# Ledger of designs, part 4: VH-VL binders against Protein krasavietz (kra)

Target 1, 172 residues: Protein krasavietz (kra), of Drosophila melanogaster (Fruit fly) (q9vne2r244to415)
Amino acid sequence: KLHKAQASQEAKRELQQALIDDINDEKPYNEITSDIKDFSQRTNIPDHEIIVIIWSTIMSLGEWNKKEELVTDQAVRHLKNYCPLLQAFASTDRSELALILKVQEFCYENMNFMKAFQKIILLFYKTEVLSEEIILRWYKEGHSNKGKMHFLEQMRKFVEWLQSAEEESESE

## First folded at step 21 (VH-VL; from k6 with heavy chain W55F)

Design n3
Fold by ESMFold2, last read:
Structure n3 (fold): chain C 172 residues (1-172), chain A 120 residues (1-120), chain B 109 residues (1-109)
Amino acid sequence: as target 1 above (172 residues)
Amino acid sequence: EVQLVESGAEVKKPGSSVKVSCKASGYTFSIYAIHWVRQAPGQGLEWMGGIIPIFDEAYYAQKFQGRVTITADESTSTAYMELSSLRSEDTAVYYCARDDEFYFDYMDVWGQGTTVTVSS
Amino acid sequence: QSALTQPASVSGSLGQSVTISCTGTSSDVGGYNYVSWYQQHPGKAPNLMIYEVSNRPGVSNRFSGSKSGNTASLTISGLQAEDEADYYCSSYAGSNTYVFGGGTKLTVL
């Protein structure tokens, strides 16, 4: 029934507001993580849904520049502060892929972020939010159709770099 | 383990150019920013610019815009800074320094410095 | 792209504490948490002492950093002879630019 969809939507809105409140209260990230895990258990919201809510909430807190070149730097620095929180819920391949797909959708739907995608993914690689394996899977077959050619071309140099490191590991 | 080794000292005439190299080792060169900072004799540190090698994106302090070119060669893990139209006021020690990020944050490892002397 | 303002010199006696100020604007020190401090002995490259306002990269806990508004501070407690050096603050300055302060010569008396 529609009751489950309505209850799930209400739970997600409640989680988003609780996260905003915790961030505004300047709670330590381990405490925020604990609050979200408690909420997740009570509501049966899985990590692959939690991580995209965290992303959306974090991005809603930014005061974004209209100029594309300035907003990319803002986004990377803003997101860096929340990588420990995102990493805590990047617990499965599914949650990592869900995050990449949500970032892809966000950049596609917000034109000033079109150049930001590769730098956000690089940030998540460096901070171990996203694994090399999952980034390569997204590139090969896991991406959506939203701005596909643009984002694949944007990621090409980084993916080529990752693939050379993977090939070297396999050839010891 | 992380190390930056710069090219040797240079003596140049006014109006010429100098190109200083910075060879990186012990870390993943492509995904960390490199800064260039100079220090004239008896003076303070002055940021000139920096580069993010994997994106081939260089950025410059306004004072040096148009005279400085910063590049990187990922295959040799080497950054370069070229300063043109040299003046006696460009006499300084030129440092490269690594950032622990692919954006500008701080400089955790420094090269030994390259002395450039501009004189007639 | 003005340099950050530091006092030209400060001094303190062995075992005392000294604080070095670094004043910028809302577009650098006040607008970001990317303030760093560097120590430089004569003839040597700078050495990172504090990053991101207050973090120590494995240096003595006698060095501490803070900021309030547009002013950052480096405090050195328990002064030792080897602390005598030049100290520079720095900050991200927006638009992919970076700025240093003018430097402060610390004399240990």
Scores: ipSAE 0.557, ipTM 0.837, lowest interface PAE 2.4, mean pLDDT 91
Fold by ESMFold2, fold request of step 24:
Structure n3 (fold): chain C 172 residues (1-172), chain A 120 residues (1-120), chain B 109 residues (1-109)
Amino acid sequence: as target 1 above (172 residues)
Amino acid sequence: EVQLVESGAEVKKPGSSVKVSCKASGYTFSIYAIHWVRQAPGQGLEWMGGIIPIFDEAYYAQKFQGRVTITADESTSTAYMELSSLRSEDTAVYYCARDDEFYFDYMDVWGQGTTVTVSS
Amino acid sequence: QSALTQPASVSGSLGQSVTISCTGTSSDVGGYNYVSWYQQHPGKAPNLMIYEVSNRPGVSNRFSGSKSGNTASLTISGLQAEDEADYYCSSYAGSNTYVFGGGTKLTVL
């Protein structure tokens, strides 16, 4: 168990560095996805852990503005470039929930990103990285306690919109 | 299909205001930005501002700050642009245009334009 | 917001290629990859031709876009009579603002 945990952490660091190198080498995302899938198969790292590593790596590549209003726009535009990569590993409910929880943690730990959470989640909804079902599950019961009240209030308008869009479809 | 339909032409006196509507259909209005762009007779395109409806966040070109107000009504899928303290120089065609993002990128669908004439 | 600089007019013969330039600053064209090009025929609303520097939204591949430094370019190959129109570049200008160029009248000879 201990040996497996240490090997898994070293494999995760190797994946992160390989991903950085592939991005800096300007590899097509199809090739990057294939490389990650081969790595995942060899190391038995599941998609819900892979997607979190991808998130962390992508965010480590940004040179973030200190002004909250500017960083939100910057973050959304930065993340948009990588949505195909994230989407490729959003293969299960667990991987999607792991991603949204990691985003929650990131925004909680980085004060200039406090207003970015809802816009990042909207981006992931629009690009099909996150499903409506998982976003609603996170809102109802799947969230962590990190900044809970703040992020739930922030998401209120978006969740209301998701719920009203569902009602519109049912009225057909 | 995605469609933006603007309100009809208007004739206004200097010092008054005008409010142009932009009714959207064929897409999920709330999660796409709407731009407002004007074009005076014989002149080029001029960005006035835009709004992201789901967040109720409006942004303005510096030239128009204080005179323009951009709003959206999600229940009717309609964006509005109100320009106050009208001058003869505000005579133009006013376009709304959709961005396929909730941030400002490009304008893939345009309204037909609303002619606003400001004359004494 | 300062307008992006475009030539006032450009002309080319049927079947030839023309290039329209769009020069901004490091705060817009040079700082972001959000340059777009719009075609406008007289009396009509503009139409999107190129977005994000070089992407085509289902328009003819005779239209191509590129960027180098603070200057973006629209190249139209195999000129046709229908290409005669006004062309506008635009760019995201940071801080949730957007800017157009002054426009270029293309005349097909």
Scores: ipSAE 0.588, ipTM 0.843, lowest interface PAE 2.3, mean pLDDT 91
Fold by OpenDDE, fold request of step 24:
Structure n3 (fold): chain C 172 residues (1-172), chain A 120 residues (1-120), chain B 109 residues (1-109)
Amino acid sequence: as target 1 above (172 residues)
Amino acid sequence: EVQLVESGAEVKKPGSSVKVSCKASGYTFSIYAIHWVRQAPGQGLEWMGGIIPIFDEAYYAQKFQGRVTITADESTSTAYMELSSLRSEDTAVYYCARDDEFYFDYMDVWGQGTTVTVSS
Amino acid sequence: QSALTQPASVSGSLGQSVTISCTGTSSDVGGYNYVSWYQQHPGKAPNLMIYEVSNRPGVSNRFSGSKSGNTASLTISGLQAEDEADYYCSSYAGSNTYVFGGGTKLTVL
């Protein structure tokens, strides 16, 4: 069991490094996606773990401003570039939820990102990385305790908007 | 088709206020920023401010800070720009413009403009 | 915020190419890749022509954008009579603000 766990961790590190290398080499995202898919198949790493590794990797590549207001916009703009990559691995409800939770954790652990959460989620919604269903699921029951009160309050208006938009679309 | 339709021309006295409206259609209003840009006669374009409707976050150029108020009504898909303490120098065509994103990227669609004349 | 610097006017002959420069600072044009170009005919609203280095869908491929350092450039090739207009550059300037250039009047000879 320990050996299997170690092997899994090593595989994750390998994937992260490969991703960093591909990004630094300015490899097209479609090719990066293909490479990651191949890796996933060989190592049997599921998409919900892959997407978390991708998130962590792309966030590690950012040079973040210390000012909260500036880092929020910086984060959104940075992440915009990687949305196609994230979308490719947001293939299951579990993967999407895993991503949201990882974003929540990241924003909680990095104080300057506390206000960035809602904008990041909006970005992912607009780019179809995250579905309305999973955002709502996260909001209702799927959220972690890390900064729970803050993030739920922050997302309240957005969630209400999502619910209203759905109703309008059904009426048309 | 994305369209922005602005309110009609205004004639105002110095010291008064003007409120211009911009009705949006053809897209999801709340998740795109909307901006106000003015142009005085024979002059260039000047950004005044913008708003992200879904978050109700408005931002202003320093020059207009404290004198301009930008709001958005999501229920009617309408943005507003109110400019107070009007001066003759505020005589201009005022444009609303949609951003291609909810954050500030570029302005892809413009309204037809509203002429505001400030005269004694 | 100081306006971006554009030449007041440029001119070119029919069929020729012209370039309009837009110079900012490291805090706007140089710091962000969010430069856009707008065309404005007399008495009309501005029209987006270029964002970053990409053309707006439906815009002629005669219009192209480039950027080097703190200077963005709009190039118009194969000048047509209808290209005579004012051209403005714009850039994100940080802190959720935009800045415009002073505008350039293009005359087609």
Scores: ipSAE 0.901, ipTM 0.940, lowest interface PAE 0.5, mean pLDDT 94
Fold by ESMFold2, fold request of step 24:
Structure n3 (fold): chain C 172 residues (1-172), chain A 120 residues (1-120), chain B 109 residues (1-109)
Amino acid sequence: as target 1 above (172 residues)
Amino acid sequence: EVQLVESGAEVKKPGSSVKVSCKASGYTFSIYAIHWVRQAPGQGLEWMGGIIPIFDEAYYAQKFQGRVTITADESTSTAYMELSSLRSEDTAVYYCARDDEFYFDYMDVWGQGTTVTVSS
Amino acid sequence: QSALTQPASVSGSLGQSVTISCTGTSSDVGGYNYVSWYQQHPGKAPNLMIYEVSNRPGVSNRFSGSKSGNTASLTISGLQAEDEADYYCSSYAGSNTYVFGGGTKLTVL
């Protein structure tokens, strides 16, 4: 039991380093995705843990502007390049929610990203990394307490827009 | 079919304002940027600014800062560009164009253009 | 906001290749991969030919784009009469701004 837990932690560290190396080597994302899926199956690491490692690794590779106005645009353009990789592991409601919560934590812990949250979530919505259902669930009850009032207020207009689109679809 | 349909031609006096509309159809208006680009007779394309409708965030080329106002109405899927303090060199065709992103990347669909003539 | 520099005109014979240059700075063409090319026939709206430096939006594979440093290039191979038009490059210019080149008139001989 304990040996399996130690092997799992070692596997997660190995995954992070392999991902860094593959990205720096400019491997095609479909090859990176295949390698991660194979690694995940061999090590039994679930997608909701994999997607968080992918997010953290991708964000560690950016050289971020300190000004909020500039870093938001930079972050969206950086993350767009990796949406196919993130999407491949957004396979369940749990993995999607884990991603939103990790993004929330990241923006809270990195002050220059405080205004970036809603635009990152819109990017993930448009690229089908995150579903409308899970974004609405996060807004209602799934969020963490980290910067709660700030991020909920930031998301208010986007959520209202999603709810109006949901109402139109249901009427059709 | 994605379409942008602009308002009709305008003839204006110097010192007045013009407001051009751009009605979008065939796609989700709110989450894609709209650019405004003008072209004076015999001249090249000039970027004026753009808007991201869902965030109500408008951005402007420095040349037009303070003279152009770009807005959007999500309920009618319509963007607007208002140019004030018109002068004869503002005589041009004014285009709206859709970006395939909510940040500025490229212009994949263009309106037919609105001719604005400013004469004394 | 400075315009991107393009030659005023280029010409080529039917069936040959022509290349149009677009020179900016490290703050636009050199700093981002958001260069686009537009074709405009007289009296018509511009038409997107290349986006994000080298991608084609369902147009002929005779059109190709590339960049090196602060200069982007549009190459038209197998030149045809209908390629005679004005060509504009554009680039994201940082800080939520955008810029066009001055335009190039292509004459097919």
Scores: ipSAE 0.552, ipTM 0.835, lowest interface PAE 2.5, mean pLDDT 90

Design n3
Fold by OpenDDE, look of step 23:
Structure n3 (fold): chain C 172 residues (1-172), chain A 120 residues (1-120), chain B 109 residues (1-109)
Amino acid sequence: as target 1 above (172 residues)
Amino acid sequence: EVQLVESGAEVKKPGSSVKVSCKASGYTFSIYAIHWVRQAPGQGLEWMGGIIPIFDEAYYAQKFQGRVTITADESTSTAYMELSSLRSEDTAVYYCARDDEFYFDYMDVWGQGTTVTVSS
Amino acid sequence: QSALTQPASVSGSLGQSVTISCTGTSSDVGGYNYVSWYQQHPGKAPNLMIYEVSNRPGVSNRFSGSKSGNTASLTISGLQAEDEADYYCSSYAGSNTYVFGGGTKLTVL
């Protein structure tokens, strides 16, 4: 059991390093995606774990401003470049939920990002990294306790908007 | 087709306020920023501010801070710009423009402009 | 706020090429990486022509954008009479602000 766990962790580290190398080599995202998929097939790492590794990796590549207002803008502009990559592995409800939870955790653990959460989620929604369904699921029951009250309050208007938009589409 | 339609021309006295409207259509209003840009006669374009409707977050150029208020009504897909304490120097064409994103990226669609004349 | 610098005017003959420069600084958060170009005819609203180095859909391929260091450039090839207009560059200036260049009047001779 311990050996399997260690092997899994090593595989994840290998994946992260490979991703960093690919990004640094300025590989096209389609090639990066292919590389990751190949790796996934060899190691049997599911998409919901892969997407978390991708998130952690791309966030580690940023040099973040300490000012909350500046880092929020910076984060969105940084992440928009990786949305195609994230979207490729947001293939299941589980992977999407895993991503949004990781974003929540990240924003909670990094205080400067507390206000960035809603904008990041909107970015992911607009770029089809996250579906409306999973955002709503996260909001209703799938959220982490880390900063729960803050993030739910922050997302209230966005969630209400999502719900209203759906109703309008159904009436047409 | 994405379209922005602004309210009609205004003539105002110095010291008064003007509120210009910009009605958007053809896209999801709430998740794209709207900007206000003015142009005095014979002068260049000047960014005044912008708003992200879904977050109700407005940002302003320092020059207009405290004198301009930008709002958005999502129910009517309409953005507003109110400028107070009007001066003769505020005589200009005021444009609303859609940003291609909710974050400030570039302005891809413009309204027709609203002429505001400030005269005694 | 940082300002973008454009030449006040440029001119070219029919069929020739002209380049309009837009110079900023990289000192601001985000720099001037997101430069857009707008064309404005007299009495009309501005029209987006170029974002970064990409043409807006429907814009003539005679218009092209480039960037080197802190200077963005709009090149118009094969000048036509209808190209006579004012051209403005714009960029995100950090801290949720935009900035415009002073504008360039293009005269077609």
Scores: ipSAE 0.898, ipTM 0.935, lowest interface PAE 0.5, mean pLDDT 93
Fold by ESMFold2, look of step 23:
Structure n3 (fold): chain C 172 residues (1-172), chain A 120 residues (1-120), chain B 109 residues (1-109)
Amino acid sequence: as target 1 above (172 residues)
Amino acid sequence: EVQLVESGAEVKKPGSSVKVSCKASGYTFSIYAIHWVRQAPGQGLEWMGGIIPIFDEAYYAQKFQGRVTITADESTSTAYMELSSLRSEDTAVYYCARDDEFYFDYMDVWGQGTTVTVSS
Amino acid sequence: QSALTQPASVSGSLGQSVTISCTGTSSDVGGYNYVSWYQQHPGKAPNLMIYEVSNRPGVSNRFSGSKSGNTASLTISGLQAEDEADYYCSSYAGSNTYVFGGGTKLTVL
């Protein structure tokens, strides 16, 4: 009902601010993770909603005033610092898919990030934030319509590589 | 296990070109950057450029712009560096090195180096 | 891009500590935490000793790295004969470029 929805939105705003405060206080990521888990237990916010709040908060901390090529390099290096935090909340297929859809939305809505998508997804693959299975599922059927043809074409070579790597692993 | 093996030593005339190969093994070639670094006799290390194979993206130090071309062949796990319009000061040992990332961070595995000698 | 500045040479006695400096600018050492150190013995390829300012890739903990402002430092404690080599710092220099320092010859006495 409406009262539950209002309480949940207030809790999400509090989570975002608490995360900003923890990052500014330079807390170790294991402590930040513990704080978020405690908060989620008290407020009943599921991991698939938490991980997108983490993404949005992390991206809000960057200064994104560079050209497309340079902003992509900046973004990947920025996000790498927070991959342990993101990984801690990539606990289910739903949380991983929510993250990749949020990244798709972010890149679509921020013109200078239109070419950054595949590098962000490769980063999340290499750091085990996103599984091969979920990336392939996003590519096949899980994507949104936001910049669909652009992001599918951008990801084509990486997806082909993933499919051949799984084929090699299975034969090993 | 991770290994980079470069092509053999070459002797070249001024004005010609050289193409050095770097065969990678023991890791997933496509998703790690490759650097090219040279060292003239008795001198220090000099970064020439690098490539990110999966994205087919090559980048160059300003000093070498227009003279160096770096490429990669994912099917053979081999990177190439071609230096044109050779001069005597291009005499050096040329190294390829692997980055542990798909962006430029550090060089954790190095090839054995290949000597290119340019003489009049 | 400018080469990073290192002293040409440094020396120390067995068992002592030495520090090698690496000075860049706000566009490389000062602006990024992507400083690395490499050890090179004569006739050999360089070997990674420190990455991302202070991390060791499975090398002896006698090697430590740090950074303050535009200057990175490599400290080698408990000097041993095999530490005699050339040492190079390097840094990401922005715009998908990379730079090395001029190198420092360490002599162990």
Scores: ipSAE 0.595, ipTM 0.844, lowest interface PAE 2.3, mean pLDDT 91
Fold by OpenDDE, fold request of step 24:
Structure n3 (fold): chain C 172 residues (1-172), chain A 120 residues (1-120), chain B 109 residues (1-109)
Amino acid sequence: as target 1 above (172 residues)
Amino acid sequence: EVQLVESGAEVKKPGSSVKVSCKASGYTFSIYAIHWVRQAPGQGLEWMGGIIPIFDEAYYAQKFQGRVTITADESTSTAYMELSSLRSEDTAVYYCARDDEFYFDYMDVWGQGTTVTVSS
Amino acid sequence: QSALTQPASVSGSLGQSVTISCTGTSSDVGGYNYVSWYQQHPGKAPNLMIYEVSNRPGVSNRFSGSKSGNTASLTISGLQAEDEADYYCSSYAGSNTYVFGGGTKLTVL
């Protein structure tokens, strides 16, 4: 059991390094996606774990401004470039929820990103990385305790908007 | 089709305020930034500010800070620009423009413009 | 913020190519890849011609954009009479702001 866990961790490290190398080599995202999928199949790492590794990796590549307002904008623009990659592995509800939770955790642990959360989620919604359903699920019950009061309050307007938009679409 | 329709021409006295509206259609209003850009007669384009409707976050050029207010009504898909303490130098065509994103990327669709004349 | 620097005017003959420069700083043109170009005919609203330095939103392939350092460039090849217009560059300038160039009047001879 311990050996299996260690092997899993090693595989994750390998994937992260490979991803970093591919990005640094400016490999096309479609090829990167293919490589990651092959890796996933070989190592039996599910998409909900893959997407978290991708998130962590791409965020580690950023040189972040220390000012909260600036880093928020920076983060959105940075992440925009990787949305196709994230979208490719946001294939299940579990994967999407895992991503949102990881974003929440990241924003909580990095003080400058506290205000960036809602904009990151909006970005992922607009780019179809995250579905409305999973965002609402996160908001209702799927959220982490880490900074939950802050993030739930921050997301209130966005969630209300999502709910209203859905009602309008159903009425049409 | 994405369309921005602005309100009609305005004639104002110095010291008064003007509020121009921009009604958007053909897209999801709340998740795209809307900008205001003006152009004085024979002059270039000047960015005044922009707003992200869903977050109700407005940003302004320093030149207009404190004198311009940009708002958005999501229920009517309408953006507003109010400019106070009008001067003759504020005589211009005022354009609203949609950003292709909720963050500032580029302005892909423009309104027809609203002529505001400030005269004694 | 200071406007981006464009030549006041450029001219070219039909069928020829012209280039319009847009010079900024490391805080705008040189700092980001969010440079846009707009075409404006007299009495009309601006039209987007180029976005993000070099992308063309369904406009003629005669229009192309590039950037080197703090200077962005719009090149118009195979000049047509309808190309006669004012051209403005714009750039994201950080802190949730845009900046425009002073504009360039293109005359087609």
Scores: ipSAE 0.919, ipTM 0.956, lowest interface PAE 0.5, mean pLDDT 95
Fold by ESMFold2, last read:
Structure n3 (fold): chain C 172 residues (1-172), chain A 120 residues (1-120), chain B 109 residues (1-109)
Amino acid sequence: as target 1 above (172 residues)
Amino acid sequence: EVQLVESGAEVKKPGSSVKVSCKASGYTFSIYAIHWVRQAPGQGLEWMGGIIPIFDEAYYAQKFQGRVTITADESTSTAYMELSSLRSEDTAVYYCARDDEFYFDYMDVWGQGTTVTVSS
Amino acid sequence: QSALTQPASVSGSLGQSVTISCTGTSSDVGGYNYVSWYQQHPGKAPNLMIYEVSNRPGVSNRFSGSKSGNTASLTISGLQAEDEADYYCSSYAGSNTYVFGGGTKLTVL
């Protein structure tokens, strides 16, 4: 039990380093995705854990400003570059919710990101990393207690907009 | 299908204000930024500012800070730019333009422009 | 928020290639990959030609964009008469601000 947990933790560290190397080598995201999927199958790390590792790795690559108004814009632009990679592992409701919860935790633990949460979630909505249904589930019942009142209030207008049934195609 | 339709031309006296409207259609207004850009006769393009409607967040070029107010009405899919304390140098064509993002990236759809003439 | 530097004019004959430069600073062109190019014919609104340095929004592949350091470039291959226009570069300039270049008049001879 403990031996397998220790080996799994080592595998997660190996995944993180391999991802850093692939990103620094500027590999196409379809190749990075394939490498991660192969790794996931060999090590039995599920997608809801993989997507959290991807998030953590991507955020470790940023040089973050200490001022929250500057860091929010910086974070959105940084994350936009990696949305195809995140989207590839947002394969289930569980993986999407795990991502939202990790973002919530990250913003709570990093004070300069406290106002960035709603914009990161909007980015993930626009790039189809997160579905409307899962964002609404997080808002209603799926959130953690970490900064709950702050993040729920921050998201209120966006959630109200989603609930207004503005889901029709823009192309009509 | 995406369109931005601006309000009609205006003639103004120095010291007054002008408010230009930009009616959007064919897309989800709230989650795309709107830029305001002006062009004086024979001159280049000048960025004035922009707004992200869903967050009600407006940003301004430093040159216009304190004279320009940019707003949006999500219920009518309309953005507004108001420039106060008009001077003859403010005579220009005023464009609104849509960004394909909720942050400032590029301007993929433009209004045809609103001519504002400031004369004494 | 200083304007980006472009040559005032460039010219070329039908079928030639021309390149228009756009020089900024490390706070805009050099610091971000949000350079765009716009074409403007007389009396018309600008039209987007290139975004995010090198991407085409459904325009001819005769238009290509690139950058190196603080300088972005628009290259127009196989010049046609309709290419005669004013061309503006632009860039995100940090802190939720944006800036245009001074413009370049392209004359097709």
Scores: ipSAE 0.607, ipTM 0.845, lowest interface PAE 2.3, mean pLDDT 91

